# VHH binders against q86w26r167to484: the designs that were tried, part 9

Target 1, 318 residues: q86w26r167to484
Amino acid sequence: SLVVLQGSAGTGKTTLARKMVLDWATGTLYPGRFDYVFYVSCKEVVLLLESKLEQLLFWCCGDNQAPVTEILRQPERLLFILDGFDELQRPFEEKLKKRGLSPKESLLHLLIRRHTLPTCSLLITTRPLALRNLEPLLKQARHVHILGFSEEERARYFSSYFTDEKQADRAFDIVQKNDILYKACQVPGICWVVCSWLQGQMERGKVVLETPRNSTDIFMAYVSTFLPPDDDGGCSELSRHRVLRSLCSLAAEGIQHQRFLFEEAELRKHNLDGPRLAAFLSSNDYQLGLAIKKFYSFRHISFQDFFHAMSYLVKEDQ

## First folded at step 1 (VHH)

Design e1 (framework vhh_8cml_1)
Fold by ESMFold2-Fast, scan of step 1:
Structure e1 (fold): chain B 318 residues (1-318), chain A 124 residues (1-124)
Amino acid sequence: as target 1 above (318 residues)
Amino acid sequence: EVQLVESGGGLVQPGGSLRLSCAASGRTFSDYAMGWFRQAPGQEREFVALISWSGDSTDYSDSAKGRFTISRDNAKNTVYLQMNSLKPEDTGVYFCAADEWLYYSGDSSEYDYWGQGTQVTVSS
């Protein structure tokens, strides 16, 4: 009844979890076993108005009139998919974990510990690093390891990412010639970062003379491409450093306070705005009651980790 | 950005024990998942054991389970492999490897940094 899907950020865990919901709905997965399958984004659970099971069900159904009593009548016929458990608990949040969990995290922990709906089925996705926080909550679980892209899937991803076939071929050739980059692209999210970096270089008319040698270099190459020094390339690095410092402080604050979704006001507080955000942050509109609010998150969860780590280097440069 | 140096290899009799060490230098050792791999003459590099960045999670190959123990000391930037009940088939060059990404696995293609290896020979 409890399955843990583990793999690094961007390995397709979310895509797989969502496909399982679709396959169930079309009758191809678990036929006749579940009456309801609920997809819960751990990143988004902080938006719940109240940390009660019924509010979670209203959220999943998109309807505050959802028949909660009927749904809960046979808990053994319910499946909850808890996507991205690592986004609730991070290594740098261990201090906060000992002081107690947020009410919204407590609800999910009650489900995992089998204190709430003990006969329901659970599927949990997480990054391996968060297993240390998840394992104490588990009584019995089957673990499934999600591998990244095969060599064929990497080639296909490059072809799909680039509209221009010649650009796709050049980008893939660059990556294939560097075994570290090629292996890194097994992680779909890292594959996206690498493709975005190479596309940015090509669109700016730059020749890729040297390739990254490790994951830090990959992210640094991305940052250098999408956050270059001022247009005249002169002696001033102040503008670039300010944006980097702001992204680092946003990432650090998010990690420290269990936040992965940020309001526009929070971005303004960190002097983050406009076109420069698109390379590092994505936005989505969320319906909160009768209002629609825009929230931002890092494009890839590894960006939040990377910018937090970079916060030390930016501080030293100051 | 991480340099890995293995030590502790040598010649040992069947049934004996050996402790391998991997000293890491560079930035943020504690952010890395660490693995041990081995390669026997004429064979592919084989997974032996891995340990998460915190040391809380470990995994072992079937041949290593119950005999080998991987551990780490983040304060000393060192990873250890304690090998007990050694058998002739454990003979090979043992490599230490580091994974800077959030992903760690028994797949050697996932690892960013590698040491040069240390020879372990189990002889009659």
Scores: ipSAE 0.000, ipTM 0.115, lowest interface PAE 19.4, mean pLDDT 72

Design e10 (framework vhh_podentamig1)
Fold by ESMFold2-Fast, scan of step 1:
Structure e10 (fold): chain B 318 residues (1-318), chain A 119 residues (1-119)
Amino acid sequence: as target 1 above (318 residues)
Amino acid sequence: EVQLVESGGGLVQPGRSLTLSCAASGFTFSDYEYGWYRQAPGKQRELVAAISGGYTLYADSVKGRFTISRDNAKNSIYLQMNSLRPEDTALYYCARWLDYDSGEYFDYWGQGTQVTVSS
């Protein structure tokens, strides 16, 4: 099957796609239907060293010795999530000098046209503007429009998020009076961040003085509220900047390797204390074969996207 | 064309103050967020201060000494640096904060302005 998820920038389609991978891995979504689910970020496809199916599978598995022959034995049990098809489009000026598709673009087009692995399942996310370039590649695709939360759905989300009805009413009133914040809450992940931030402010008895102007502003408000305090500055306590840098590094590594679950050892590699950072990270125990293994994930997948974006401003060569 | 131009750097004695300015052009200034980075010779570039709306972040080494601010009417951001130390010597860069929602990955930087704190 082939499903196209379409929605404007910020409608949560990437968040939904990544959540689907996580839910599949934990047995919540499509139980028993797929042996492998591969998440392919179209904006990061340039990280592939070679434009071959084998290299794509190595990249998705994070292992150059991944058992490609075994993986491809039952293609009908594979799901590829191609996230951000619109990211493959070249700038207008470059299209005027078009020399055909890059090898990486060609591989993805062969998958979409069902010439490569014709029995696999595909989930493609894209902005509506890119549909005119995607449609010629498709046959019998199911289209799903992601508009984000309607106004009614936002109201219901606030009511379900807050246990205390008075807190829910206060939070929703604050959001409704801020046009930018209210529109931003159309994105489910941002809606969660906003509700969490407002709950934290209310629990700390603080007045909301600042008016968020965009999604970055909203995430920064959350980070500023919940990041461990550095009250005296320059002391030996956990540094706000160092923790922020470490979260960005973890998020970037996760996205680079298509990973949303992190082992405790990986957190320690980044100097992160999972329990101390409960506002940003959650943990669950998973049964893998005969072992029970603890994994951490960003409390909401939108945090991984946010910290990853910030990682470009906090560069490391390691 | 997006452009960020830093100014205000110079040579100062330890304990003195400097104000750095960054003038932006070629886009709608009020739609974006900003940060100040610095790089000393032989060291990696580090985030010094960032501003998003009314929220600010500071590196531990400058917290309580530096203040970042913005002026939408003048299309500018500022870094007020007090109680300067020799360790603050670096090339200071103004940068536009990335908007992850739009999928735009433009890392717009100025040319930098040199700050030297020495006797």
Scores: ipSAE 0.000, ipTM 0.232, lowest interface PAE 15.1, mean pLDDT 72

Design e2 (framework vhh_vobarilizumab_d1)
Fold by ESMFold2-Fast, scan of step 1:
Structure e2 (fold): chain B 318 residues (1-318), chain A 120 residues (1-120)
Amino acid sequence: as target 1 above (318 residues)
Amino acid sequence: EVQLVESGGGLVQPGGSLRLSCAASGFTFDDYAMAWYRQAPGKGRELVAGIYSGGDTSYADSVKGRFTISRDNAKNTLYLQMNSLRPEDTAVYYCARDWYYDSSGYFDYWGQGTLVTVSS
């Protein structure tokens, strides 16, 4: 079977997909139906040296020695979760042209068309804007719309986000008393930003006296918490503005070229120090065939959208 | 019948050089990417170097600058030139044909391996 899970940015598609993997692993979801469930981040698929199933399986298992032959013995007992189809990047076609080869269709496109492993089950998550690109690949699919967290799911999210139970209770109490924040947290991505901001405030011993009034205020509160100046203000304020402009430029370049993974060299080109920006950028070491290479991405897709939007305001000031 | 046969392994002192060969048969060699893997005693297999059908190469960080992978399509042979060898390079080296699943199917083939020992 093939199911398409659609919803706007931050509506919990990734959270639901990951929860499905966990629920399957604990025996709660689809008991006895699948031997393997593979979580595939579509933005990362471009890092495969070639669009090959073996490389995809090595990637999903985190191990170049994964028993591919054994895994593929019963394809009807496999579930692939293709997360973020709207973030699927184009393969590097220049190399194929230089080698005299025609560009190959993406491995994920072959899976979706049912040309590869036609009896496996697929769950695809996407933003609605990419449905026009996805639907020509589908023969028959069930569509599910994700609207966001229920009130009960918001409470559960806060309790799972904080390792300290007392911090979880305090954060949720703050949010429940603010109607704007509470309603905003129906969007799981906003839940993450709000929880991260509150945790940062609590860990720095700050009292939350003023709360955000809209999405821009929420993101700015997060930026102010994790990118504050640490000296007398003059040079550190200028340094903060420089870093903010650089993050905006990186985000704009990513949106323009439909890129969501950035090399360390790209960060250095924008005068960004990835390890020092862990609040905004996550890094992963990827096995690119025969080499380990570090890539960065914005911690949440909404940050890339936010900094891209901010890039217009910063550019207008020039 | 696909077959890969490695040769060229042996005992060498640190700083020395060896050239490994892999003779391929049973398939159209120039259509496939080829790779060298190694397995140290008591450890898992790790990818060392790869070469695509077009000739582009890729290397593990631990061997970059010291090892060179190459191929001779006329002879259906893959090579690994190993320079500045270190005790840490001691392993059984395997030739592998890269494979994938698409509308044409898939294949997974490995050689028997050749032992490389770096010690004095």
Scores: ipSAE 0.000, ipTM 0.098, lowest interface PAE 21.7, mean pLDDT 72

Design e3 (framework vhh_7ubx_2)
Fold by ESMFold2-Fast, scan of step 1:
Structure e3 (fold): chain B 318 residues (1-318), chain A 121 residues (1-121)
Amino acid sequence: as target 1 above (318 residues)
Amino acid sequence: QVQLVESGGGLVQPGGSLRLSCAASGFTFDDYAMTWVRQAPGKGPEWIATISWGGSTMRDDSTKGRFTISRDNAKNTLYLQMTSLKPEDTALYYCARDLYDFWSGYYFDYRGPGTQVTVSS
């Protein structure tokens, strides 16, 4: 069976996908139905050594000794969760040719088209705009639209986010009194941004005097709070503006080239210090053949979208 | 014991509307996500919608504009409001209890006997 979960950035589709893996592993989801459940981050699939099923299985298992033959013995007992189809980087480099021919489709495309392991089950998460690329690959699929947090789920999220009960109560009270913030928190990703911003303000002893009026204002409030000061504690608007422009440039280049993982060299090219930008960027080390390589990504895809949108406005001002 | 009983099905003309109900008993209704599933003759089960304990919903895009899932926790009742019904909506409609929280969505440990919906002229 093939299921497509769709929703705007941060609506909880990745959270749902990851929870399904955890619930299956503990025996509470689909007991006895699947022998293996593979979680595939579409953003990271570009890191595979080769676009081969065996390499995908080794990557998912974290072990080159994974029993591929046994795993593939009953393909109908396999579930692949393809998380973030909209973040799928180009499966092949333009310069990459196999025996003189450029591949027309990737392993993930073959799985989705049901040409590889046609009896396995697939769960695909994606943002709505990427459906234009996904729909041609689908024969029969059930589509699910994720609407986000209810009022009760928002209250629970705030309680879970803050370790201090009184801090959680204060943050939620501020949000409830602002219709725009409260409605925006229906989107779990925005809820995280709002909670992070409020926690930062409260930890710094600051009073929230102006409230965001839309999602752009919410992200601007976060950026203004967490954009790094100058190295010696002195902050200048020009210095901060340069860092902002660099983040926008990185985000724009990423979207233009369908890239969501960045090497440290790419950050240096944009005069960005990854460790100092931990509020916006995260890093992971990956084993690529015999080498270990560090990659950066925006902490949330909404940040990349936001900075890309701002790159348009910044470029127009010049 | 856990019991789920659907009602509200029947014969309806194309373009018509129906409201399905599912009465739940034998468990704390407020603690579980609830799901509607349908099965047409000769076809496998098709997921329609899930609603969390707090009211957040996930819906199949093919019916999203026409079907609405809701719940009344005070009455231990789940609802499915169906509008603009088409012949292809003809199926046995089941309600189901989710063993997991909202984010697991479709899995269920108990389901009702179903209520038949037939759309024809």
Scores: ipSAE 0.000, ipTM 0.171, lowest interface PAE 17.6, mean pLDDT 73

Design e4 (framework vhh_7ocj_1)
Fold by ESMFold2-Fast, scan of step 1:
Structure e4 (fold): chain B 318 residues (1-318), chain A 121 residues (1-121)
Amino acid sequence: as target 1 above (318 residues)
Amino acid sequence: QVQLVESGGGLVQAGGSLRLSCAASGFTFSDYYMGWYRQAPGKQRELVAAIYSGGDTRYGDFVKGRFTISRGNAKNTVYLQMNSLSVEDTAVYYCAAEYDILTGYYDFDYWGQGTQVTVSS
């Protein structure tokens, strides 16, 4: 069984995929149907040392002693969740250079083409733009489209996001009175950005008066809240534009090289301080062999898309 | 217009045998995963046995060696042969059909009405 779950950036595909793994682990989903459910983050698969099925299984199990032979004994009892297929796609120019796919990406392509473990079940999440690259790999697949939050789901999200009921009610009231914001919150990722922005405004005692006209305005409102024009101390970096330019450069480099996880050294290369930019970047520790290494990623993929798009507009010399 | 109709349930004494049948219509039976689930009073539904389109089977630990699942694609029917029945096997038995991995999660699965199996001591 192969199912493609598609939806625009931030529609909750990753949240749903991870919830499925948790529900399986607790026995509430697929009871007795799968012996193993493997969650594969397509952006993280590039961290594998070798693109071999055995190494992928060690990665998914968090244990390089995982019993690969036993796991592969009944492939029809395995489910692979390939989260974010769009993050495996190489830029068009890479194909013209004839460099081919990395071995890590080739392994996932073999799974999708059903050449490796043809009887296993696959759930693939992707953005619609990557479907043209995914469709040629598929023989028989069911497509499911995530449309986003209903009005009831938006209300529930606000209640869940704000621990204080009064703040939740106030934020939701502001959004409901603004048709553009209300409709934009249909997209879960944008809903998160809007809630984060409103929370920041409330914590800083500011009144929301400006009406955003589009998603770019919403993201700029978030940036203005968490990266104000001047530093608190009055003695600051040259400007917030310098930090914005650096974030745009990081996002652009990531998109161009199919890289969504960044080392501390890479942030320093762009003059970025990960801990100080917690509003835009999150970190996780990864076990690579015997070493534990910290990687950063944009808090939401929509931020990387936004800053990448902004990289074409925020180009001033030096 | 999918229909799953269970039959073969009833009252049986401990140590006895019973055979359940599930007749399917309205879909291409041979493409579907077929399973038997059961639910005892006050408990959640649990998988008893399952059979994949290719014939591979899976059983719950509590029924291994006692129950056998099989399918007859020509007759669009799945069977559950229950041997050495115990009072603990008393439950409503449900037939289920699933096309893919999202079927159960998004309520796209097809379930029968259930058939009562009662095992007396």
Scores: ipSAE 0.006, ipTM 0.387, lowest interface PAE 9.7, mean pLDDT 75

Design e5 (framework vhh_podentamig1)
Fold by ESMFold2-Fast, scan of step 1:
Structure e5 (fold): chain B 318 residues (1-318), chain A 119 residues (1-119)
Amino acid sequence: as target 1 above (318 residues)
Amino acid sequence: EVQLVESGGGLVQPGRSLTLSCAASGFTFDDYAYGWYRQAPGKQRELVAAIYGGDTLYADSVKGRFTISRDNAKNSIYLQMNSLRPEDTALYYCAREYYDSWGLEFDYWGQGTQVTVSS
């Protein structure tokens, strides 16, 4: 079978996909149905050494000596979760244009077209705009729209996000008293941003007096909490505005070149300290052939979009 | 252009040692990662050992018995194989990894050298 999960940016497609892998591994999802479930991040697949099925399996297993022949013995017992199909479009188009390679030669396209491992199960997540490019690759698929959190799911999310029950109750009370925030939290990604912002405020002993009115206000509140102004009034080289300009520059460069993973050296070129910006950037180690290399990405996909949009406003202050 | 030439294979008794060599030419040696792969009859080609700068990687089946090393001055990599077992019998390949950021390029391979462990 083939299932497409579609939803706007930040609707929790990636969170759901990762939770499905975890629930399968713990025996709570699809018990006895699949021998292997492979999570494939489409934004990271460009790091594969070769466009071969074997390399994809090594990448997914984290082991260059994974038993490929054993894994492929029963293809109907395999599930591939292709997360973020929309992130494949521009990188593959640029590569194909430069080297004259056909989209049919892309391993992921061959999997989706059912030319490679036609009896395996596929779950594909994508933004709606990318459906026009995905649909020609599909023979038949079940489409599922991600609708976001119910009221009960929002309450449960706040309870699970905060380890301290009193903090969870306080955060949820603040959100419930603001209709705009409450409604915005039906989007799982926005719910995470709001919870992170409130947790940061509470841990710094700050009182939330003015509530956000829209998504831009929510992201600005998050920035204000985790990247506060210098206590010395901006006389230092480490002023908030310089870090903001650097984050905006990194985001804009990434958007322009359809890039979501950044090397540590690239952060240094923008005068960014990855570990000190953990509120905005996450890091992972990736196996690139025989080397292990650290890459950074924005913690939430919407942060890159937000900082890119902000890049036009921040420049005017100089 | 790019050439990798393996040598040092042969017939050897169980418990003995053997050293494989790979001579590289046609490119700047120091800029690349290198690996040793093997393929036994009826089995998939598997990675045995790899080296990139100071970092090394070994298959569980050979860890503690095999050692990969490089000599940048001689444009060569080596695989020191100790305590050889019949199941180590395979055609051994030297590979240079060529990757670009899009992941559509592939390794350059040598012709292979046969290692047979038998009494």
Scores: ipSAE 0.000, ipTM 0.097, lowest interface PAE 19.0, mean pLDDT 72

Design e6 (framework vhh_8cml_1)
Fold by ESMFold2-Fast, scan of step 1:
Formats: structure tokens, C-alpha cells, sequence
Structure e6 (fold): chain B 318 residues (1-318), chain A 123 residues (1-123)
């Protein structure tokens, strides 16, 4: 009844969780077992208006008219997918001053500890770093480790990522000749970063002269591709440094306050244009009461970790 | 508002024992991880022990492992530190801290601190 999927950042835990919802909806996974499957992004739980099960259900259904009483009639026919337990957000500063602990985080704790809906099924995804905070909540759970891509799956990913077969062959050849890159591509999220970087280099007619030696170098290569120094002038060089400093500042603020969702106003405060930074940030629209609000997040949690680490170097430069 | 009040400190001989208590008020105690930190004169605050909101997980500094035990009583809003086999290097002001839901080792991540209680280990 309770399963924990664990794996390093970018191992495809979220993709797997979302695929499970789709496979259930189409009748290919757990046919006839569940009446409702609720996908809960742990980083988004802080956006709930109230720490009530009813509010969580309205949010998951996207409908304030959702039939809560009917849904809760047979709790054993409910599956909750709690995606990204390691990304549970600390309450915003104002809420922390008023109440202390976030009531939204408390609600998930009650579900995990089986105090709320004790007969429902739970699937929880998390990075290993949060297991010491998660495991005390568990009485009994089956653990499943997400290992990432096999060697054959990496080859297939490159073939699927690139529309042009010749580009796919070139990219994969580069990766295969570098043991560090090849092993790193076992992680689907890193595989995406590497493919995106190589595609950007090839489309710009750039020659890959230096290959990354570690994870930091991989992210630096990606940043260099999508925030390159402008060959046309010093003003664009200053713009690049400003954008990098702003991304580092945003990432540092997020880590310091355990925040992974950023409002558009927060990006503007850092002089960041979200749509122009699509290589690093993704956005989603959320229904909060009567309002629709846009939030940004780093495309991969490792980008937030990377830019946070860079924030010390940027700060020391002054 | 939020208050943490330490007690149980004092003077003890090497090899002795002390039990520190921290009484919490003004917040939902049983939803917070709690920590004990200490500070010797002229030194930064260092981590000693921490305990999860439920008491199900604990962790200790290398110097405290095997000698100190952190525990909590959520019904009484109190966290404890049982200190055994005390050494002169354990001397310092011991602080109780409530920071967040997560287990946290860095003192800068804690928002709420007690006034501290003096522990002196001397012959």
C-alpha cells in the first residue's frame, strides 16, 4: 500500500510518476484497482489555500466543485502519488512568522503516517538525501530504486532526441569517447542536458574541443552554450554576467528558504526574463482561489544546486 | 511569542552526567525538528545533536556519539539532552534551537534560539 521510489536527481522519477498516472487513466496500469489517482507535486503543496484534505483534492482535480464526499467514500480505492518529497517547500517568510510550520507539509505528513485516509495507497518519490526525514514517517513501505538508463537505453535516447540521424550519431560518438559523459548519461535528466548542449553546439557550428571532466563541467558547458559570451561587443558580455549573477542569486534564495517555485515578480526583482531563460527555467500556471498565477522553477533541480554553488564564486568576485 | 527555555546546566566533574531540558512555547512544537548546539568562549556555535519532529530520527556530532542522547516529549513541548561521560572539552553554553521541519546541521538555518545554559566540566 505504500511504495517509495528513490533515485538521484534527474533519474526520471517525475517522468515515471506522471507516466503511471497516464497508464492508469488509459487502463493499462492497475485496471479496476483505483477510482481516483491524485498526482501531488510536493514543491507545489505550499500553494494550497488551506491545509485541508478537501483543498488538496480540489487542487488535484483542478475543480473547486470536485465531489469530495463521494471521492472519500472508499479511501481504499484512492492512490496518492507524492512526487518529490525532497522538494517540500519551507513556508514563505510571512506564513512562518504567523504559524511556524507549514500546514500544507503537515497534511502530507498525516497522509504518510496513515493518520489521514489510512487505507489509501501511496507512492512517494524522493532523492536519497531526504530519506532520513521520510523514513521516520513510515511504518511499512516497499522501496524501489530508480537506476536510470542502461547502455542500450542511452543509445536509444540519443536516437530519439535528435531528429537528424547524423546529428544523433555525432553526439553519441562524442559521449561514448568520454567515460565521464557516458556514465553521467545514465541519469535521464543529465542525458537531456548533454544532448541539449551538444545540439546547441552543432546548430551554432561550434567545435567541441574540450569535454567535461565532472558534473560541474557538464553544467558549465551547458551554460556556455545557452548564455554564450557575445562576440559582437562588451555590452553583451556585461549582460551575460548580469544574467548569471541573477540566476545564482535566485538559486541561492531558493536553497536558503527551501523554495523551488518562484513568482514572476521574484524573477523581475532579479532582472530575469523568464521566457528568455527557457533553457534554465520552466513555467506553469496555477489556479489559486479565483486567480491564475504563474510560477517558475529550474528545469532540473541540479541547475538550482549548480547555480547556488556558483553564487559563492560570484559573491567572492567582489 | 516563540520562546525556548533551557535548564539543567551546571558544574560537574569529568566522567559525570547532566540532563538538559528545553521547554518550548509559541509554536507547534511537535511539527518541528529540534537541535542542541554549544558554544565555547571565542568559538562559533557548533552542532551537538538533533531530533526529528516525531523523535524517530536522531543524529549526533562525532564527539557526542555514544555519550549523549537527545530525546523529546511532544506532550510536554520539551526536548532533552542526556549527557554522560562528560569531558572538560564539553564545557560551553548549550543552546536549544527550533528551525524548521527538516533536520538541519547548520546553525544559520535555525530561526528560534534559547538563551542558553552553562555546562562546566572541571575537577
Amino acid sequence: as target 1 above (318 residues)
Amino acid sequence: EVQLVESGGGLVQPGGSLRLSCAASGFTFDDYAMGWFRQAPGQEREFVALISYSGGSTDYSDSAKGRFTISRDNAKNTVYLQMNSLKPEDTGVYFCAAGDYWLEYDSSEYDYWGQGTQVTVSS
Scores: ipSAE 0.000, ipTM 0.115, lowest interface PAE 21.0, mean pLDDT 75

Design e7 (framework vhh_vobarilizumab_d1)
Fold by ESMFold2-Fast, scan of step 1:
Structure e7 (fold): chain B 318 residues (1-318), chain A 120 residues (1-120)
Amino acid sequence: as target 1 above (318 residues)
Amino acid sequence: EVQLVESGGGLVQPGGSLRLSCAASGFTFSDYWMAWYRQAPGKGRELVAGITSGGDTSYADSVKGRFTISRDNAKNTLYLQMNSLRPEDTAVYYCAAEYFDWLSYDFDYWGQGTLVTVSS
């Protein structure tokens, strides 16, 4: 099947696409339907040296020994997530028009046109303005608008998020009184961050005096709740700063290499202790053949995006 | 893939009872909020009853006290017990599955519907 997810800037399309990969890997999304799910950043596909299907699969797997023949044995059990079609540009468009296809673009265009792996499933994210470029490639597609949560869906989300009804009511009242925060909760990822922050505040006995005014404030409120400074000494403050910087570094590396699952060794390289950072990182055991391997991921994929953005603002220690 | 198959509809006299079933497949049924909607000829679709993954229920005012929604997570089946049926209950009844996580990217999955006719 082919689904197009469209939405204006800031509707969380990329965050949604990345979370779908994580949820499939954990067995939460499309259980038993797909053997492989490939995330393809349209912005970064230009980094491929060759525009062959095999090279794309090696790139997505991060492994030149990925079992291409095994992967392609049942194409109907494959899902490709093409994230950010609106970011595809033909840098050499004038020259490539003479060929009718660009090498770097032609593979994705063939997938979208259903000429390559016609029985695979495709999920494409894009801004609405890029639909004029995408529509000529589509044969039959289901279009989905990311509108965000309705007011009723936000109320339902709060009720579902909090197991304690009294906490749910308090959290929703706090959010509903702040127009900026309430509107921000239209974005599902922001709604999760807000609920997590409020739950943390309420469980720690803190009263919410002022609410965040923008996405950065929301993120920093969560960080302040779960990584508070320790007033016992300067070593504690340095430790907090180092942890924050390490989380930013991990997030940046993940974005750069399009990775959302991290091995314990990768956390160790960044001096991160996964179990101690449960507010930011979750872990699951995955069965790879006969082996069980532990992977970590950001608790919500929006954290990876926020920490990546924050990496440009955090100063390096001497 | 996701499938919702309704059954149990039919012709019944006013004051009678019917039990509708919805067999679900292709998703983790126990995680989904389930609902019954209906559509009478020439009218829009309306919510009849809903049940959360945790078992909390809600009903339209027109059916409160007469209809009971329930679920069997072991059988991946949703039910609607309809008592004291009235001619105004005549409609096609649809089963729907809704997922209200932060990930809220799942769409309302709909069955094909089952016809309920209340007349003598």
Scores: ipSAE 0.000, ipTM 0.108, lowest interface PAE 17.5, mean pLDDT 72

